# Miniprotein binders against Enhancer of translation termination 1 (ETT1): the designs that were tried, part 35

Target 1, 377 residues: Enhancer of translation termination 1 (ETT1), of Yarrowia lipolytica (q6c872)
Amino acid sequence: MAKRPLGLNKANKSKKKKLDSAEKAEKAVAKEISPENDESAEPAPALTLDADEEDDMGQLESLYKNWTSSERDSPRILHGVVHECDSLLQKAKGEGLPARFHEIYAASLLDLAEFADKKKPVKKKKVKSDDVAPETSDMFVDAALERVETGLEQYPEDAGLLFVKSRALKQDIDEKMSAVSKEERKETAKKMISQLNKILEVFKLAQKHASTVTPAQLDVVEELIELSGALESVVKQSDISETTLVACEKFYNEILASEKDENTVKKAHRGVGTCKMIVADSLLDLLDDDDEDNDDTVELAKKNLKAAIEHFQKSETDEDGEFMVTLAETMIQYGNLFETESDDQKKWYGEAVKRLRQAQRLGVGKYDEMILELEDD
Key: E = the ipSAE of ESMFold2; O = the ipSAE of OpenDDE; V2 = 0.75 times the mean of E and O plus 0.25 times the DockQ between their complexes.

## First folded at step 15 (miniprotein)

Design c1 (from c0 with R112Y; at its last look DockQ between E and O 0.74; V2 from the best seeds 0.70)
Fold by ESMFold2, look of step 15:
Structure c1 (fold): chain B 377 residues (1-377), chain A 120 residues (1-120)
Amino acid sequence: as target 1 above (377 residues)
Amino acid sequence: SKERIRELMKKLMKLLERIEQLAEKIEELAKEGDPETVRELHMAIHELEYALILLAFAILRLKRHGSPEAVEELEQLIERLEDLIQKLEELLEKGDPETVRELEQEIWELMYEILELREK
């Protein structure tokens, strides 16, 4: 009985994804603010003013690619992208702009929401606000939703706009959950649960109009899995994760069957592995303490954990320390299901230690105490 | 009822063994088989595994919430899973993509029915 309860807790994954984010973000709104409060010089516009003004998309694409290829830890480039979007919108009077314009604009607003503060009441001190309003994360998400719907009115089957719509709808749930009182959270979460499959259906519609899905676009599916878990925690319903897991895992397997892009395939493997790991956790949570014969349920959980590890290994890289920790956690959980001090348990603890050391060498976390416990006989 | 539920879990584990054997045979066929047919066979395997997992959850929840009518419905769904596994075994070397896709639709309907049962 007094076997070692080894491992990182199962909530660490969501905490790790928040690391390295800027703790404070600058405020901005879609229509009202230009990025000009920084001493850093911005690149001069590359576009000629005597060219066709609808061909100005080249400058916007260049700015946006600069953002997407950056570390994304500061909103400075995003402010430049939004400023260029506002300029193009004013020149065209909001008419005749291509679908890609609306996609970039909405995506940039969603990215800006990550740097914005949450809404706060302003009751005692009020300033004259002719041109300035409180800029909160929910305002950026609302603006992005308006932008994507405007684009879809003209381009209803555009894959890029549909991908951004699915992302915006997911972020909108996050904003609504963060804005309600604790007394209202449970009822609000119940309402949001009914919308999860709708978001995935928007994403699948986007996929039908595209030949391939990028790894970044798949982030929405991973976030739906995480969101379903968070909503379940609030509502205390176990069924939520299973419904979302079935839909998401089937989608990931459809991607694996198509084999379009190597990085997309790797992300899909991580998706399947995550789903398998959650299934194993859920099976183990349902064990009946009174039932002495849990062997079949534990064996099924072991098979799912082994499958998760195999999928994770197909997506392993030497550069992703955060993922090494995820894989190590899964290996530890798998090892915990073997007999104490068995050769199999020691093997999988050893494999986990290898990944934890690699993650530490990449600057991800400090696991010396965990490693000592795993190497202890 | 509790003993009957334990017997259902053991039956599921035997069905899982059959699914695993099918997956091994499909891996062998993937080396030289028709790519479209092999792709659909892989999807069918994944879908059978999902249906099995959903049934396992339903079995484990019946231990906690017990209902004789729910146990009877669960037994019928497990028999349907076995029938679908047998159909895939028969299609393994003789099926075409459209026939396998039709089987996949039957597996999806089974999963839908399992999810409806678990709500009760």
Scores: ipSAE 0.699, ipTM 0.906, lowest interface PAE 1.1, mean pLDDT 79
Fold by OpenDDE base, look of step 15:
Structure c1 (fold): chain B 377 residues (1-377), chain A 120 residues (1-120)
Amino acid sequence: as target 1 above (377 residues)
Amino acid sequence: SKERIRELMKKLMKLLERIEQLAEKIEELAKEGDPETVRELHMAIHELEYALILLAFAILRLKRHGSPEAVEELEQLIERLEDLIQKLEELLEKGDPETVRELEQEIWELMYEILELREK
């Protein structure tokens, strides 16, 4: 409330004095110092701006590597990375920075968004003008998008920037969906579906310019599939997930055709398996219990679940108990589409039980009741 | 209308069997064929499977909300899928990677048309 008057203070201060002193004319000493032509001033090697810039980027890469190699439990290292990015940006006056600078900065802003408070749905509370709105996760995502776009203006074909853009656009959907009111949620979800397609286009462009796709880049595609399903559940329109799903499955199959890295190949198999599973689920959800003509749909769902299991089995590891549960659930679902007490059903339930028992041994969960149910059938 | 939709699904399942038989033939060709051609042929198979899945969902949706016009459009799209499968069958023995990529583009165009049908 308080009206503190910006006092226009008058201060008048005074005329002070003229002081005099004249004198000394002193002497003309003409010394003829000979022009010794000592030409040998070797120009001090211009410390090329490039060497300080390389060292500054090397420091940034080292800081970012320290972050990426950490447990990522504290934003302290990230604040260091962002502060170094701001320092470099000021030194460079925003010009001449490599694509990798913009990538690290944008990625670090996206990682900072995970530690920030989520924007609450704007209840019409008159935000008093004087409350510095706390930095919310959306502000970091917006800043990351701006940074990536600035990088892409200079380096439009940089795969690293394009991958970070895809991640930032995905995270922007999460932010928009978290901040939206319950009433606007369906309409916002419909808009976000069009943004999923943009993310896939950006991701395809990134892949085209990349020599290899990293497992962390594939996590963005996995998250797009999950987000597609989540948005579909809000919109209640089955059309939406299918375009994204098909595009993701294609992407994973392109990786399987080109990639040789074992971890990337395993992730791509999981991705194809997940797409096939979601297709099967969606087909089964379209069954009408009153329709005698479901056999072809059930057979199509069975084929997709079988393919899912085959892809999942190619990606199975003895240490990933969570994935063993996912594989077991898919095997149970496939078993459920066979005749009750059939040899095929018993086989698939038996394979599920093996994985559930392994997941339990790894400490992932307790499935004793589910194991008993699947063994008694 | 229900009988016509049932016939579409049965036709689609027969096309799936043809795609599966093509996939098996491509796996056999992978032993002796040009690796680039074989890679593109595998991609084309996956794309035919995607087009088929999209058609299956379109059929199932028409079962709930279908117009007669939408059933005719689906019949045409299924015939186009059949033609693309036949083209791929012909390319197995004589196709080059560029000709297979042209077919992949035609499959993608079909997939977009199937998706546009769902927005109507």
Scores: ipSAE 0.666, ipTM 0.892, lowest interface PAE 0.7, mean pLDDT 81
ESMFold2 (binder alone), look of step 15: mean pLDDT 83; pTM 0.852

Design c2 (from c0 with I53L; at its last look DockQ between E and O 0.72; V2 from the best seeds 0.67)
Fold by ESMFold2, look of step 15:
Structure c2 (fold): chain B 377 residues (1-377), chain A 120 residues (1-120)
Amino acid sequence: as target 1 above (377 residues)
Amino acid sequence: SKERIRELMKKLMKLLERIEQLAEKIEELAKEGDPETVRELHMAIHELEYALLLLAFAILRLKRHGSPEAVEELEQLIERLEDLIQKLEELLEKGDPETVRELEQEIWELMREILELREK
């Protein structure tokens, strides 16, 4: 009797928490009163007098590899990478450096922006904002965009630079959404739609020139899907999601058609499944309660949910409890579309319960009450 | 009329059945077929499904506030989708990667037009 849905609330809550984090940052910025900024943009050590620029790029690649191979818990290595980049830039007079230099520089600046947010520019009432680091997360993102554009002036078809640009543009939206008040959020989100379109076009161009797409690069596509949902929630325009979903699902399917790397393939399956799940939810949201025939729309939604489950199952691992919850929620949504107490409904509720129990054993959430409701015939 | 709009959705669901049958046939061809051609056929199927979904969204929104001109335009776009499905059915037997890619471009053009209609 208990058709108690979980819905897409986990995905929506993740999007809402991202917006709530932006809201909190907005309030922190509004509490700062000192308009004058402190000056200090020069690196100290002298890396000049290097006789061989090829050794310099080798050193930079080594430093960057140390960062990418690390746990990435501290910005220490990144500060070293950026310092070396600053030195090489001044030695070369800002020209004649390879595309890879600009890629590493911009990517490192973007990674630094994440640590600026972790430092929390304002604590309640006892702020040290006047004395905190001279560079904020948005300034790091702006610097990364400037670096990428400089690199693209010399290397307009470089896939690495184009992928970093897509990352930077996505982060720029996050920074702008976090910088505005709660009252300005809706109008700001409307303006960010054009930035979303820019990210999609840049990503497509990067893919055209890439020899392969890594799982880390697919994070940008997943974040675009999340971003379109977040903007839709604020603006109430479902076509934002549809445009993004078509482009992202096409991209994931292109990867599935040609890529063989196990981790990239699994991530692409999760991407397609997410897109299909969102499509189904959007279709169900458009149902008219007084429409005497909703059967075709519900059937289309069921087909998309079934396809989402199939893709998710191809990417399932025993180690990812968060994903088990996502899959279980999708199975519950699918089961909800069958007749009460039908064999199909019971089957899919049972499959969902199996995943919820596994997620609990991995320490991800507590679902005992929901499990009992799903098992209640 | 709401009844005419419901008829459009029923027609779309019949076209979906044809797309699903094509997908099954492509899975059979994948066992013996040219890998590049099979990959392009899979992409064409996904693109037809996307176009169908965009039309479904357009129909559902039309129930709420559509004009007679929008209904006629939707009918024309659905007929174009049917023509593209038929072209893919024919390419299944004699298609090569380049010919399938040309069909994919036609499908993307249809999707762009559907999105433009939605904005009206």
Scores: ipSAE 0.682, ipTM 0.898, lowest interface PAE 1.2, mean pLDDT 77
Fold by OpenDDE base, look of step 15:
Structure c2 (fold): chain B 377 residues (1-377), chain A 120 residues (1-120)
Amino acid sequence: as target 1 above (377 residues)
Amino acid sequence: SKERIRELMKKLMKLLERIEQLAEKIEELAKEGDPETVRELHMAIHELEYALLLLAFAILRLKRHGSPEAVEELEQLIERLEDLIQKLEELLEKGDPETVRELEQEIWELMREILELREK
């Protein structure tokens, strides 16, 4: 419960000067205005509160659309959206607001967290009582979580709110991991891993109530995979990533089975490919150089890398130079598992080189040395 | 113990070959089969692949830190995976979407048990 500092306007006790406003007993002339029975005062049509509320929500949607369609380089528009949300919340007295209001407000708070200063690990400096602690990113994430929970209390099956909840829970992990001391980092990471599963449950619930999954909603799943790997690296326990990876890969395969939107399908193929790549890496990291019996593990890693490449190739675009590099790296790694100078190795290195050269032409990186190494082998 | 672990991995790789052969048969069935049944069969294949992968990681971990009891538990889990693969093979010709979804739940139960083994 991050108490957002409601700007308690210090009511300046303006000293009411006793203005001795004096006497004037002006005579109430009791004019007997006759009771003319003019019945015909048509009650002015009660401006239905609904019309002002619809216009207020329409304005909020327009402001939020202006944010989402912007370059998102300045929080200025977001402060406008949040200010409108606070205004609507005050007008409504916190009641009768649609699910979409809570969604926009929570999402806008999450976007504001990206512009805020990260909470530094609390060095035991006696914060003097009078320093207004600067608004930190964690405070916006906490406020977003509170807002989305308030929405879900009224609209428990709203897909938009559930998706924002999943994003907020992910961002809360990032905030907790950024704020934790080096000594507590491993123990905090272990706790955060258990939260990844809860995020996936929330996301699956959101998907169940959604007609379609958007590409931006899939970015949250991608970020969960990345976060899983980052947390695993801190914990140094190989068990952790596998549950999250399997659950994410399943989710992407469910999308591939149901979705027909080309961009969603491409993202889901990238997601499956990424999961399979991470699985292959994890298998290879479990090799023991002193063990003669690695062949089955290497073959399993090969199968996963091959499947990763096949998924990545289905999602490949001529304009995404960064993804071409990722695909090239996966092709190199797959090539590395073949016999040195084999036709299969040369084929996969040759396919990687094509993509690295394309990425360079798009202005993504410089791979001239790596290209030479892969062509000379 | 190392030889027993090696035998488990070899058994697992043979099960993977069976899953791959099932996947190919499902792709053939996709041309003439009920689209809903085919979709659920594809999901069941992916779930078998996930269960197999979790078993592979469990085996590789046992290679580093294994107890004899954990090896016996893995043998039972691999046998259960084999039984689930056999059930899916039987469902290819006669399965309905509901029966395939019931098998998917059994696969997910197996996956949970594999994961619980790693926490021990």
Scores: ipSAE 0.630, ipTM 0.876, lowest interface PAE 0.8, mean pLDDT 80
ESMFold2 (binder alone), look of step 15: mean pLDDT 83; pTM 0.854

Design c3 (from c0 with V71I V100I; at its last look DockQ between E and O 0.74; V2 from the best seeds 0.72)
Fold by ESMFold2, look of step 15:
Structure c3 (fold): chain B 377 residues (1-377), chain A 120 residues (1-120)
Amino acid sequence: as target 1 above (377 residues)
Amino acid sequence: SKERIRELMKKLMKLLERIEQLAEKIEELAKEGDPETVRELHMAIHELEYALILLAFAILRLKRHGSPEAIEELEQLIERLEDLIQKLEELLEKGDPETIRELEQEIWELMREILELREK
């Protein structure tokens, strides 16, 4: 009763789980945005502003810092940031504002999009026109793109604006893909391939002009990996992910070569590990079951999984139980590539069990059944 | 044809061994070398690995679909990778950051050519 190698693809489920949570939070918050439902016109605007003119950008930076330092579970601070941006824009008539103003404004609009309702495709004509349409996520993304382009006309090489542009372009693809019917989905996805290439170009340009790289910028790289996978799934063109993986792994390795901030370095190690794990998974998906000689391909996959584990181990902390599960899943996948009951397989299953137990003690989940299967000789 | 494709993957694995040996030598140089030069050497190694991975995917797709016309083109790209590996081996002692960046540009051009082959 020797058991076959165990396979867990929970790294993919973990990413899918986080994506689904973001969408649910966006819908719940979009209902709270509904209280500002009247966008009609241009009722006559107030002629006077009460803003302190002596430190307008300082006030904006402070308000934005309140948002970035918060739990980010409510759009209330963001509404304040956007209202301050609107006030400063009206005061300046859109002139003489620094690149940082445009960056904050566009980034805040993108963050607001996460709280808004999605625009849905229409199959049936409405019986009556409603007089008020709620603000939808695509409207915020469009506004962010317009703001970024306005800023880039004045500051074409500003890294902060370029990073926000890459974020906005990525989110714009999500919005366009969400807004189309099933019948239009593949055609729309084909159009988005060129937009994906543009995102990669903007991202690389921002990186070239960056004085330093923040952890938030590394989040954008993970989002690009997820976007390329989603687009590949619709178009059924497998090389899209590979192009993005190479570009993203290069970016992470540039960070590792130059960055001193411990949090940024750890996040970059997790990024390289993720890229290498995906490469290994993709190689294994291309195996020909009819071909007796897959040894070199499996060996290449094993080298990438081992490298992924090494990078993950350099970024491991005792406090991050969700990551311990990711690392354990990678160790199981690596162990599955060894002969059943081999010393190497037992070793790597044992390492995975250690992480699953730690994650369980931190309250992440219940892994008793999986642990028993991995320890079942 | 099928044997020729398997030989291509075997050749890539031999090139990977050379890249791994280069990485080990660079780690030894990193202990006392110029930080910018070492950084560029590390980046060149990573880029050679990226090109190798893209070639591996290209080989595996030919193995599944059997396009004999593309085999010759793929062999030329693998030879180009071998030449770039040799060039980096020659730069370990004499390379300055700008010369290494020029090699990186050649590696990126190789990767672009590999991706163009896969588009077909």
Scores: ipSAE 0.740, ipTM 0.922, lowest interface PAE 0.8, mean pLDDT 78
Fold by OpenDDE base, look of step 15:
Structure c3 (fold): chain B 377 residues (1-377), chain A 120 residues (1-120)
Amino acid sequence: as target 1 above (377 residues)
Amino acid sequence: SKERIRELMKKLMKLLERIEQLAEKIEELAKEGDPETVRELHMAIHELEYALILLAFAILRLKRHGSPEAIEELEQLIERLEDLIQKLEELLEKGDPETIRELEQEIWELMREILELREK
């Protein structure tokens, strides 16, 4: 649609007239109203700017809580949060805002990025200058990073801001990897690997300044493990996943040593289990089928899978059918490393089948064929 | 070279058995020990396990593409892991949390050196 040129309307000169009228100077009635010294004007209590700012922040927290407690299926509430953030930013003239404001605003921008169209790899089509490029997910992530950095300039040790920074940096990798051409993908992935370490440093700094780690903050670490594996698959250099995995596993074990919240502890057990599973997979992928000297590597993979299963069992819940499948798959893989038809293999296949049947009862997948294969062996 | 790599993996598996035995002893100490000391001992065990896993991957990679010089560097790193395990074994009964954290830092330095070997 054609952008209508805002017409420079001509400032016409019109000369309008001099009208004269002079008159009347009248009377200086000098009434001596006595200066009664009633000094007792109690200064009206300065409505402390603080009270309106506290109410404005309380409103923002309420709006953000409404978003976080919603099904998050529509960005409508989230646009309300961002609009309130913009309103507060204008009122404050960008100064004196608490760390929590910058956190909510940046987090809300990251959540808006999930509803936005992903930036397509720029084929050198001359985008005509006049098409307002739709707001793409990368623009929200960039705005979130800028907002977090603005907050961290004032509050460099704020755990909330540091956690949102870690999330934003992770999401920035996803955006960069989505926007990159197929030809540049490998080179971009190599650069993104160096950013994984930076995210972990930011996350460790956040944890150091936090009293507790939330389950949602642990989701960022899980996503870093997944992203590490995805980047490794693109780079085809196994070095990369190992550093990130070891750092993530350490982080989860630090949580297990310090945290007492049941949900956080369960997530940390899942995290350690996932790291152990990936280590086992990576060891098995390094086997050479022509090499007679695989026994020690297989035993090391078995030890990691066993540890993974033990961590997963500590985090198992009767309602999480998807996790039951993950646990079953890990049990199958562990069973596969025993002798065919051994009592150990049958035991682990039997434990997997129990979880697959439970997942099916919860409406997660269909595993009837896989159950039959594992029962017939 | 293949035989030397096989010997390294066997040495590493023996070190894993020592770490596992140390972990069992720490679980026994956890019943009567200082909670802070026990926590740091558990962390040090996990860090030894991480260093060991990194060495295992280094061995397996060197099996495919290893130079003699890289195998010698890897032998030194495995000896250093053995020394760190021995230090932790000595700290088990008498170690304070600060001395254990110093050992954890030495383990992290070893892990960095193992990772740098892979970039060569």
Scores: ipSAE 0.679, ipTM 0.896, lowest interface PAE 0.7, mean pLDDT 81
ESMFold2 (binder alone), look of step 15: mean pLDDT 84; pTM 0.866

